# Designs tried in a protein design chat: VHH binders against Protein LURP-one-related 7. Part 23

Target 1, 182 residues: Protein LURP-one-related 7, of Arabidopsis thaliana (Mouse-ear cress) (q8gwl2)
Amino acid sequence: MADSETPYHPDPEDLRRIPVDLFASKKLPGLSSGDLGFADSSEHLVFILRKSSSSLKSLLDSSGVPLFSISRLHNGVWELHKGDVEKRKDLVLTVKRTSKRFSKTESEVSFAGESSENLVIKGVPFQKSCTIYSQDSIVAQTSLMYKLRQIYVGRSKFRLTIFPGSIDHSLVVAMVAIFLQG
Below, E stands for the ipSAE of ESMFold2; O stands for the ipSAE of OpenDDE; V2 stands for 0.75 times the mean of E and O plus 0.25 times the DockQ between their complexes.

## First folded at step 16 (VHH; framework vhh_8h63_2)

Design m6 (from l5 with Y106S E107W; at its last look DockQ between E and O 0.68; V2 from the best seeds 0.72)
Fold by OpenDDE, look of step 16:
Structure m6 (fold): chain B 182 residues (1-182), chain A 122 residues (1-122)
Amino acid sequence: as target 1 above (182 residues)
Amino acid sequence: ELQLVESGGGLVQAGGSLTVSCAASGRTFDDYAMAWSRQAPGKERELVAGITEGGSTYYADTVKGRFTISRDNAKNTLYLQMNSLKPEDTAMYYCAADQWFGSSGSWYFDYWGQGTQVTVSG
C-alpha cells in the first residue's frame, strides 16, 4: 500500500509567511539597457527602475507600466509619487536621512495620507546593504550575494528579501531604491 | 555618454597630502554613484572610496580616516582628498561612475576614466 504522500499544499496563509527574494541586476532577460531590474528566483522580471533625463526615476512593473516616480528635493528629501514622471499623481511617501555615521546611514520613511506607519531604513548604501524596519519588525533586507571569494550569484547582483507583511512589494522596492541612492 | 578625466596626480612624500579630481563631461553625473579606485603595479584594482547620488560615502579600510571623497555637481567634478599618504598608496587612481547604486567592487562601474598616477615616496 504505497502511502500516497498527499502533496503538502502549504496553507496559503503559510505561503504568506514565506519571505520573497528579488534579485536586482542591470543584466536581466528582457531588461533594456540602462535600466535596473528586479527579478524573482526564476529570473522573471518583476520590477524595473528607469532613469529619466530630469534625474527622475520611475519604478515600472514587468510590462513597463509606470507605478511610481522617484524624485529628490533640494533639501535632500526623497519623494515617491504615484504614476509616471510626467504625470505625477499623489504623494505616496517621503524618505529623509536622519543620521550618517561613517558609512552607515539611517533614513526615515513617512507615508502620506492617513497612514501613521513610520519606517526606518538602516544600512550602508554603497554596499547595497539595508534593512527596513517597522518598529521592531523587519520589513525587508538587502544583501550582496557576491563575496570576493565566493561566487554565489552574479557579481553584479544584490538580493532583496521581503518579509511577510502588509507593505506592497513595489513600495519596498521603491524605498530600497531611494535608500541606496541616498 | 559620460566621460571621465582624472587629474591632480603626482609625486608626494610620505605623510603628505594630495587631491585628485575627476571632471565629467558628455552629461551631468548628479544622478550617478561615483567612486575612486586604484591599481598598484602587480595588484588588483581596488575600490578606494565611493559616494552615492545622495552623498553617502564609503571608504576602504586602508584609507579610512585619511581620504575624503566629495562631489561638486555644479562643477560636474569628483574629488579625492588624500592625507597622510603612505608608500602603499602608490597607484594609478581611477574615477568611476555607476548609473545606479555603485559597486562593491571595482569591476562593475559603467564608466571609467583613464587614471591619474599617484606616487608616494618613502
Scores: ipSAE 0.805, ipTM 0.900, lowest interface PAE 0.6, mean pLDDT 89
Fold by ESMFold2, look of step 16:
Structure m6 (fold): chain B 182 residues (1-182), chain A 122 residues (1-122)
Amino acid sequence: as target 1 above (182 residues)
Amino acid sequence: ELQLVESGGGLVQAGGSLTVSCAASGRTFDDYAMAWSRQAPGKERELVAGITEGGSTYYADTVKGRFTISRDNAKNTLYLQMNSLKPEDTAMYYCAADQWFGSSGSWYFDYWGQGTQVTVSG
């Protein structure tokens, strides 16, 4: 492809340097009842969050293929494993609540294996306020879409902005989902 | 379908204390974010306090330091302990739940109880 005519679309690496917005909603085209969807700006599903029969939840791709299972343990501790809830594979990361002052919560993300990358998540889970930090750099942040214009509507929508960086978007979505529930 | 039933409301003198409860049935209580909202006559419904699946809490500024929200997942029960009550706390108190996350608005919950009246005299 490098030896063909000049491509007419942006270089994929340039697209990765632009923040990506995902929109969380309970009502999206192609979303099953009871699931929470994360969609792009055109309302196309990118990820699906699905509850299982216990303290287990699944993060799925747009086709419904399991990516991760989310497990709640005790006292604000959560684990993320690869794969289906019934055939869980290796531990990927742990999220542990480290501080709670009034309504503000702080949690630490520890990755499994030889990785030394640790992240900190801060916000107000109940208010869908969440910012993920990597040593003072912002990895991702949530915001509300209709906070000031339309109140009194039974909508559960918010925006997740993922900034350019080394963290896979599926992991960011999983960490946000964990923090906002815990 | 989650069903919510509040109880424990009543008449209390200013400066007093009261606990209201919300019994949940029909689905697993553990997986829901839970909240208390209230509505006084002639006023808009107000989010009072919230608690996530994992136990993180939220309080409106008007009740912070006086009210405590808690949940007992073994009993499928949500509580609101109200201390230092004021006449301005007089309202119908509603239990609410959200399937996935909490809410920044008082009206954005998936399930609601019918309410329990709290009246603060004097």
Scores: ipSAE 0.672, ipTM 0.841, lowest interface PAE 1.1, mean pLDDT 82
ESMFold2 (binder alone), look of step 16: mean pLDDT 80; pTM 0.807

## First folded at step 17 (VHH)

Design n1 (from l2, 16 letters changed; framework vhh_7sr4_2; at its last look DockQ between E and O 0.54; V2 from the best seeds 0.62)
Fold by ESMFold2, look of step 17:
Structure n1 (fold): chain B 182 residues (1-182), chain A 121 residues (1-121)
Amino acid sequence: as target 1 above (182 residues)
Amino acid sequence: EVKLVESGGGLVQPGGSLRLSCAASGRTFDDYAMGWYRQTPGKQRDLVAGITEGGSTYYGDSVKGRFTISRDNTKNTVYLQMNSLKPEDTAVYYCAADQWFGEWSGDFDYWGQGTQVTVSS
């Protein structure tokens, strides 16, 4: 009897190389009025954007735990801090607009601390066009849901695709949210 | 009561200019996306121009290079400078505000009452 061939078991690294899609909408199951949700393909909330009464914004996980707070300084720079808007912790990154031509916008992301990696975000906010670059590689990209799903009245809808890489998905969502506001 | 009030509309000759203003009252809109839409009778509203909280702008194809949107948060006001006006620009122009990013679909949270712009010889 010859030895049996080892059954195929995908390497965990191969499984992590699959792009992840998140779907943004103002109306999703479990989403409070006034919030913006990012859901998976099954419409389960993954992240929630929420404005506070002071106009600061929170990025929350699906259980409502604050991950980051988003603020815009008077000079136009955006800051992302860990934690809730009421008890903000360490600065994580800043986003600064570096180019603005009619509809096209370009911004640079600078991480706090020892990180030397800067990201560039390009797109057209009102068209929900947003692409995040690390050098020449695409980290994440938005698209509209034309062919697979219809755009529905009374509901904002776009897809965010996050490509395999080392950047935390919550940071990607935060950067997209900042870019589309600024 | 929250209100958006447009002004600056009127009758103008082709090739002329107008500046529309949208003053907000009842709250500040400095963290809102703002937009201008226009509507011809019997047609749906079309996005003319938009501006985000951070100042990124968008223009409809038919107005690119002729119209400029801007905002002054100290006055809680958004503007639309309209140059090189054409008869096809004739419409009621509406100011709008959205809590998040603005909506190319026109799903804004607040709308003004509109101001008439008429371009004719």
Scores: ipSAE 0.603, ipTM 0.789, lowest interface PAE 1.5, mean pLDDT 82
Fold by OpenDDE, look of step 17:
Structure n1 (fold): chain B 182 residues (1-182), chain A 121 residues (1-121)
Amino acid sequence: as target 1 above (182 residues)
Amino acid sequence: EVKLVESGGGLVQPGGSLRLSCAASGRTFDDYAMGWYRQTPGKQRDLVAGITEGGSTYYGDSVKGRFTISRDNTKNTVYLQMNSLKPEDTAVYYCAADQWFGEWSGDFDYWGQGTQVTVSS
């Protein structure tokens, strides 16, 4: 049983060297009803996505501490801010849909501040399928578990693979969340 | 709890059109991804079309170009415009709602009771 009371901190070495898999599910130990959880391979809760309203969500750590707020603007742009939804702090990044062709969606991520890093997210939101690109490199990728012929994981989960890089995992989760809901 | 009620099904000739509606009640509609599924007796339920909270759409291969899913958040309703209907489109069509990101491989939070669509000459 995943100890929901213990904050999960990824090993810095893992962040640098090996891909990290998170499994997203509505049904995880310690997860409140209505929330979406991201757990590691041991079903240890790492992140919680919580809806506050139709246009406002919170990304929490496993302890329930708000990390980021996700909000949608009237123009359809998504914003990620640090902190709680009630006390939003600095803008971290924005996500804007740039293309929609049939079922495929493309969005551009712009980081606030001095960061010149441009990310592109491509995929099919309704199928929980997306890939985050940094130029020619893959930052992260989602896949439905049932498509992986892994019978033991069930059909109610999707996998998020985060590849080694400099982007914080919480940001990756946030971007994925933003994209998939868009 | 969200209640989903489908309407608009019926008998139509090949090449005809139908518009299905699914009215949602109980929670904020705009928080949900919506989908249409169809099922024939003895077969699996298949995804026909889906629309996310943000309005991104998805279509099954067999209905691409013929069906259009849309939503009206002001009316808490999702629609499925079905054009150029074929006999193989005959099925019970189900509306589904999910709080998170659309398709969960059948693990939607809520399902309607279904509406029969029959395409026959």
Scores: ipSAE 0.690, ipTM 0.850, lowest interface PAE 0.7, mean pLDDT 88
ESMFold2 (binder alone), look of step 17: mean pLDDT 78; pTM 0.790

Design n2 (from l2 with K64R; framework vhh_8h63_2; at its last look DockQ between E and O 0.72; V2 from the best seeds 0.73)
Fold by ESMFold2, look of step 17:
Structure n2 (fold): chain B 182 residues (1-182), chain A 121 residues (1-121)
Amino acid sequence: as target 1 above (182 residues)
Amino acid sequence: ELQLVESGGGLVQAGGSLTVSCAASGRTFDDYAMAWSRQAPGKERELVAGITEGGSTYYADTVRGRFTISRDNAKNTLYLQMNSLKPEDTAMYYCAADQWFGEWSGDFDYWGQGTQVTVSG
């Protein structure tokens, strides 16, 4: 028999209760040279990071349509805006380093708007170590794939695991990209 | 195309100090992660220190507290200040750059030709 609280009828949101893996790589089918791609387990592109200038980057969808622009201010704070780098629209969030002890870094994410969420990112940017926390819960976490890629003699990749939750995956990818660059 | 040229290597007595530099040309390196790696004869290449676009640093355990990586984007130059040098630090030191985030399984997108540092006992 089905669960006594609800009738069984699969819903796409129920299927999102498991973690989602994205694989970051510089070499993927359909990816332009110089871009960084985030792909699913079948190597289908989901997001693309592209440099526009030394201080500006774009996060694009799989079709190359701009979702967000990423910029670093002179004071070291990072901003995420909707839209492309040419015409920035609304500010979505900022990321600010709050602690640095040797290689370990902690940053705080502040969302724009009245009902903002506070997230904390911890890790070692140069080693692509990044964990995003909402309070005591893990929103997303990176892991290295060196030993897995050794078996295939493939190019370097890292895995981004996004745990079930309310935060849009494109925002998670943007926050990871910001943290690992700075 | 980004070109990296190291300089400042040489012979130094144990306990001494030396600064090696890496000049970037062809384009600015402002939005690159930068690193120093080293390789002694017959040994694998070893990441020594790294620095992201935003200035976050990383150091191998073998050099932590003795070496300092820094970047001057206005001069398009990367530095490695090496203090308290030991004979074990003898190696060819390479400047390296990555377009995204830093080291990827031992790979960098661009490499210099290296500068030799030799530390005598």
Scores: ipSAE 0.745, ipTM 0.876, lowest interface PAE 0.9, mean pLDDT 84
Fold by OpenDDE, look of step 17:
Structure n2 (fold): chain B 182 residues (1-182), chain A 121 residues (1-121)
Amino acid sequence: as target 1 above (182 residues)
Amino acid sequence: ELQLVESGGGLVQAGGSLTVSCAASGRTFDDYAMAWSRQAPGKERELVAGITEGGSTYYADTVRGRFTISRDNAKNTLYLQMNSLKPEDTAMYYCAADQWFGEWSGDFDYWGQGTQVTVSG
């Protein structure tokens, strides 16, 4: 009597309680040249960052559908809008650099609308290192793969760990992108 | 395709100053993270300084406080101002470009041919 081990489908709620790792790379299967991809642990593309210009970028899902547009204002402030770069919809959030000390940068994220949630991003953009804070809680963190003693992971990849929370993963990716390019 | 050409290298006495430049051509580099790396004889290539698209800078510990990386997007040129030079700074200095966030590991998309900087003791 072969005990048909019912494949354990983790409760979607339980999945929300587990940190999610995304791996960012310029070299991913299915990724177009010039794009930056974020893939899961199985190397499935989840998000795509695409440059339209130096001041305009798009965050796409794995199917190439625009989720957000990222734009830099002349004053150095970054804005995230919903939708395509050509059809910018509602402002979602802004990112402003608040401090630069040596190589360490701090930026403040302000959400548009009724959300009073303020986030702070700290790190070294050029090193692909940042941590997103919500008050005293960590929302997300990047890590360089070569520091993780994973010998086989190309130095060109970094890991984004998103901790359980209410913030959409796409927004986290967008914020990280904004910060690391800033 | 982005082409990078370094210039400004030369012989300088210890304690002296030198500015090396990297001229980009083929396309604008305003959407690239840029970096200076150097390689001394018998040593591995090391990252010296980096600057993101947005202008955030990074410096290696060995050059922090002495070197300044800057970019002029209008001129499509990257600079490295080197002050208080030491014999240990003697190396071939390379300009590098990355399409996105820069590479700590040295895996940049584009590299120049380098310019030699020699610091005499």
Scores: ipSAE 0.734, ipTM 0.860, lowest interface PAE 0.7, mean pLDDT 89
ESMFold2 (binder alone), look of step 17: mean pLDDT 84; pTM 0.849

Design n3 (from l2 with Y58W; framework vhh_8h63_2; at its last look DockQ between E and O 0.57; V2 from the best seeds 0.67)
Fold by ESMFold2, look of step 17:
Structure n3 (fold): chain B 182 residues (1-182), chain A 121 residues (1-121)
Amino acid sequence: as target 1 above (182 residues)
Amino acid sequence: ELQLVESGGGLVQAGGSLTVSCAASGRTFDDYAMAWSRQAPGKERELVAGITEGGSTWYADTVKGRFTISRDNAKNTLYLQMNSLKPEDTAMYYCAADQWFGEWSGDFDYWGQGTQVTVSG
């Protein structure tokens, strides 16, 4: 290949980026009863899911500041808006189920505005199986933690691995939460 | 507080059908993941079927194709339609609810008292 001798020089950040693991649990230090927490491997809260009245939910940062609100429309489409449930701002994305085969579910994520991002989520919601794809690349995926190798106390434990990429981690967590509820 | 009450159990001949229901009270169950579990005498409880807030379903292999889980959020009612019943399906059937996504291990936040299903023959 003498004609294609251009050396590959990867962006230094690409060489140093590693996946981030978040651990979902109903029982974590500092987590309020009824909330679902996403924590790092040291059990430090990173994100919190909180149910509001009725079917509205909030995604909060570790300090409890609302980042997004999650709602389901009557037609089955899910919406993510900036801000809390009472001060909802711009629509960020929608998630629509596109396949309803027994245990397997597929959903499409559509970003508001003129984003070129096309995402597909596949898995089995009730088993907490969820993989987010950007074209042929995996953005994030969940895995179950076996009871014998439990690292956290509480119920409904699973791991969310977010791979290096351009999508904000809070959006990834929101998309996972939407998919697993639908 | 969410309260769950099952009904519709009874004696059914093998090959027959039966629908059991679970009524929720105290709160609406609209944003709960719901499930049916069963326990035969002397055996451990096992998860039979589940349904998320948004309606995605899951079934244990032993009942797939024979049982159908469904929910009617307007009536706060969960259903399990059981067809082609076998003696092995004889058990106490429990309604369960999870505050978030559902629970593969069967560790749910709320449980009913159960309704007995007995399949003869």
Scores: ipSAE 0.662, ipTM 0.834, lowest interface PAE 1.2, mean pLDDT 82
Fold by OpenDDE, look of step 17:
Structure n3 (fold): chain B 182 residues (1-182), chain A 121 residues (1-121)
Amino acid sequence: as target 1 above (182 residues)
Amino acid sequence: ELQLVESGGGLVQAGGSLTVSCAASGRTFDDYAMAWSRQAPGKERELVAGITEGGSTWYADTVKGRFTISRDNAKNTLYLQMNSLKPEDTAMYYCAADQWFGEWSGDFDYWGQGTQVTVSG
């Protein structure tokens, strides 16, 4: 009597409780030259960052559909809007640098609308290192792959770990992008 | 395609100062992270300093407090001000550019040909 091991379908709610890893690289299958891709552990493209100009970028899904536009204001503040760069819709959030000590940078994220949630991003942008905090909780963290003793992972890749929470992964990617370029 | 050309290298006495420059051409580099790397004879290339698109800077511990990286986007030029130079700073200095966040691994998109800096003891 072959015990038909019912394939354990993890409860979608349980899946939401597991940290998600994205790997950022300029060299991913299906990625256009000049773009930055975020792929899952199976090397499937999930998000694409595309530059339109030095002050304007787009966050796209894997199909190339614009999710958000990223813009830098003259005062150094970054804004995230919904939609395409050509059809900017509602402001979603702003990112402002609040502190720079040596190589360490801190930025504050303010969400537009009724959300009172404030996030803080800390790290070293040039090192592709940052941590997003919600008060005392970690929302997301980047790590350089070469530090993870993975000998075969090019130093050009970094890992973004998104911890379980209410913040959309696309927003996390956008915030990380903004911070690391700042 | 971005082209990078370093200049300003030369012979300087220990304790002296020198500024090397990197002129970018072919396109603007205002959307690139930039860096200085150096290679001494018989040694591996090492990252010296970096600056993001937004102007955040990073320095190697060996040069921290002595070197300053800066960029002038209007002039499409990257600079490295080197103060309190030491004989161990003697190296070929290379300018590098990365399309996004900068490369910690040294895998930059573009490299210059380098400018020689020699510090005499």
Scores: ipSAE 0.753, ipTM 0.870, lowest interface PAE 0.6, mean pLDDT 89
ESMFold2 (binder alone), look of step 17: mean pLDDT 83; pTM 0.845

Design n4 (from l2 with D31E; framework vhh_8h63_2; at its last look DockQ between E and O 0.61; V2 from the best seeds 0.65)
Fold by OpenDDE, look of step 17:
Structure n4 (fold): chain B 182 residues (1-182), chain A 121 residues (1-121)
Amino acid sequence: as target 1 above (182 residues)
Amino acid sequence: ELQLVESGGGLVQAGGSLTVSCAASGRTFDEYAMAWSRQAPGKERELVAGITEGGSTYYADTVKGRFTISRDNAKNTLYLQMNSLKPEDTAMYYCAADQWFGEWSGDFDYWGQGTQVTVSG
């Protein structure tokens, strides 16, 4: 009597409790030249970061639909708006550098609207290394793949781990992008 | 395509200073993270310093406190000010560009031909 192991369907709620890994690379299937892609562990494109200019970028979903526009103000503050760069809608958040000590950078994220949530990003932008903090909790963290002893992973790829939380993954990607290019 | 041309290399005595420059042409310089790498004879190429699009800098431990990387977007030029030079700093210095966040592996999108820096003991 072959015990028909009922395929364990993890509770969608449980899946939300698992960290999500995205892999950032300039070389992904379906990615246009000049873009940065974020793919899942199966190499499926999830997000696309596209440059319009040095001060204007777009975060797109895998289908190329604009989710957010990223802009840099003259004062060095970064702004994230909903929608396309041509049709910027509501301000979502701002990122401001608060400290630079040697190679280590700290930035503060302020959400627009009623959200009082403040995040801090710390790391070394040029090293593609950062950690997003919500108070004492880690929201997300980047890691260079070559440090993970994965011999076959190109050094140009870094991993973004998003920990379970209330922040949309697209926002996390946007914040990481803003920080690492800043 | 971005073209990178290094200049300013030469012979300098130990303890001396030298500034190398990298002129960029062909694309928007200000959209790239830039870096200096160097390669000494018989050694692997190593990252010396980097600067992001936004101006955040990185330095290798071997040059920290002595070298300064900077960029002038208006002039499409990258600089490396080298102070307190040592014989071990002798190398071919290469300018490199990356489209996004920089690179640890040395796999930059664009490379210059290099400028030779020689430090005599």
Scores: ipSAE 0.721, ipTM 0.855, lowest interface PAE 0.7, mean pLDDT 89
Fold by ESMFold2, look of step 17:
Structure n4 (fold): chain B 182 residues (1-182), chain A 121 residues (1-121)
Amino acid sequence: as target 1 above (182 residues)
Amino acid sequence: ELQLVESGGGLVQAGGSLTVSCAASGRTFDEYAMAWSRQAPGKERELVAGITEGGSTYYADTVKGRFTISRDNAKNTLYLQMNSLKPEDTAMYYCAADQWFGEWSGDFDYWGQGTQVTVSG
């Protein structure tokens, strides 16, 4: 007799989502001088980082609408707020360095509110090495475009890979920007 | 436009110490990641040390524990304190700046003209 206790389930590989790559560059179509752009593989801007001062930056969408403001308070503490630098709204998260030995850095991301788990970021900020962890899972990771730079005539770039998950891509970009600056 | 001028190089005996400085004009250091690179005759430039806006540091393995990078944003000055100097540290030392984070490949947005450090004997 047939075993009715084992219902059909699709192969888990059919449910796999594709990671998203964003390419950080100082030179992209539509990018203002002095900004840092995050673009898709077709070089269409997705996010823009803009500086106001060494302690204050904006993350913008592709239309130039402010999504978050990034500020540095106290040595090693960074805050992310909704809105632009002049109309900051609710605090979204903080990033604090928790370990530093020589060049290796570990930072903890604490979200405002009760529902978010803390994230850990590890890497070497000056070398653009950055991996964001949620518990034991990788949320996002930077990689260098060294071999592509051998071909390019422009300035250096890096790739940010965001793995499938529930964390908003704009938050991932903001966390990377914070970690690499601090 | 950011301009960088190094100073403090010179001749020093092996085992000695020397501090090189980099003064910025045009814009302040607090907007940039900063670095020291060096080039010995006949060799490629190499990144020696770096410091981010937030103060995170990087050191090449060959200088780790002997060199200290620091910045004074109020004076727009970058420093490299070099202790326990070796003849292999002989090079032209360049101050460099990057608009966004740093550049491990040694390709920075702004460069100084360099200051010579020579370690003998």
Scores: ipSAE 0.615, ipTM 0.808, lowest interface PAE 1.3, mean pLDDT 82
ESMFold2 (binder alone), look of step 17: mean pLDDT 84; pTM 0.854

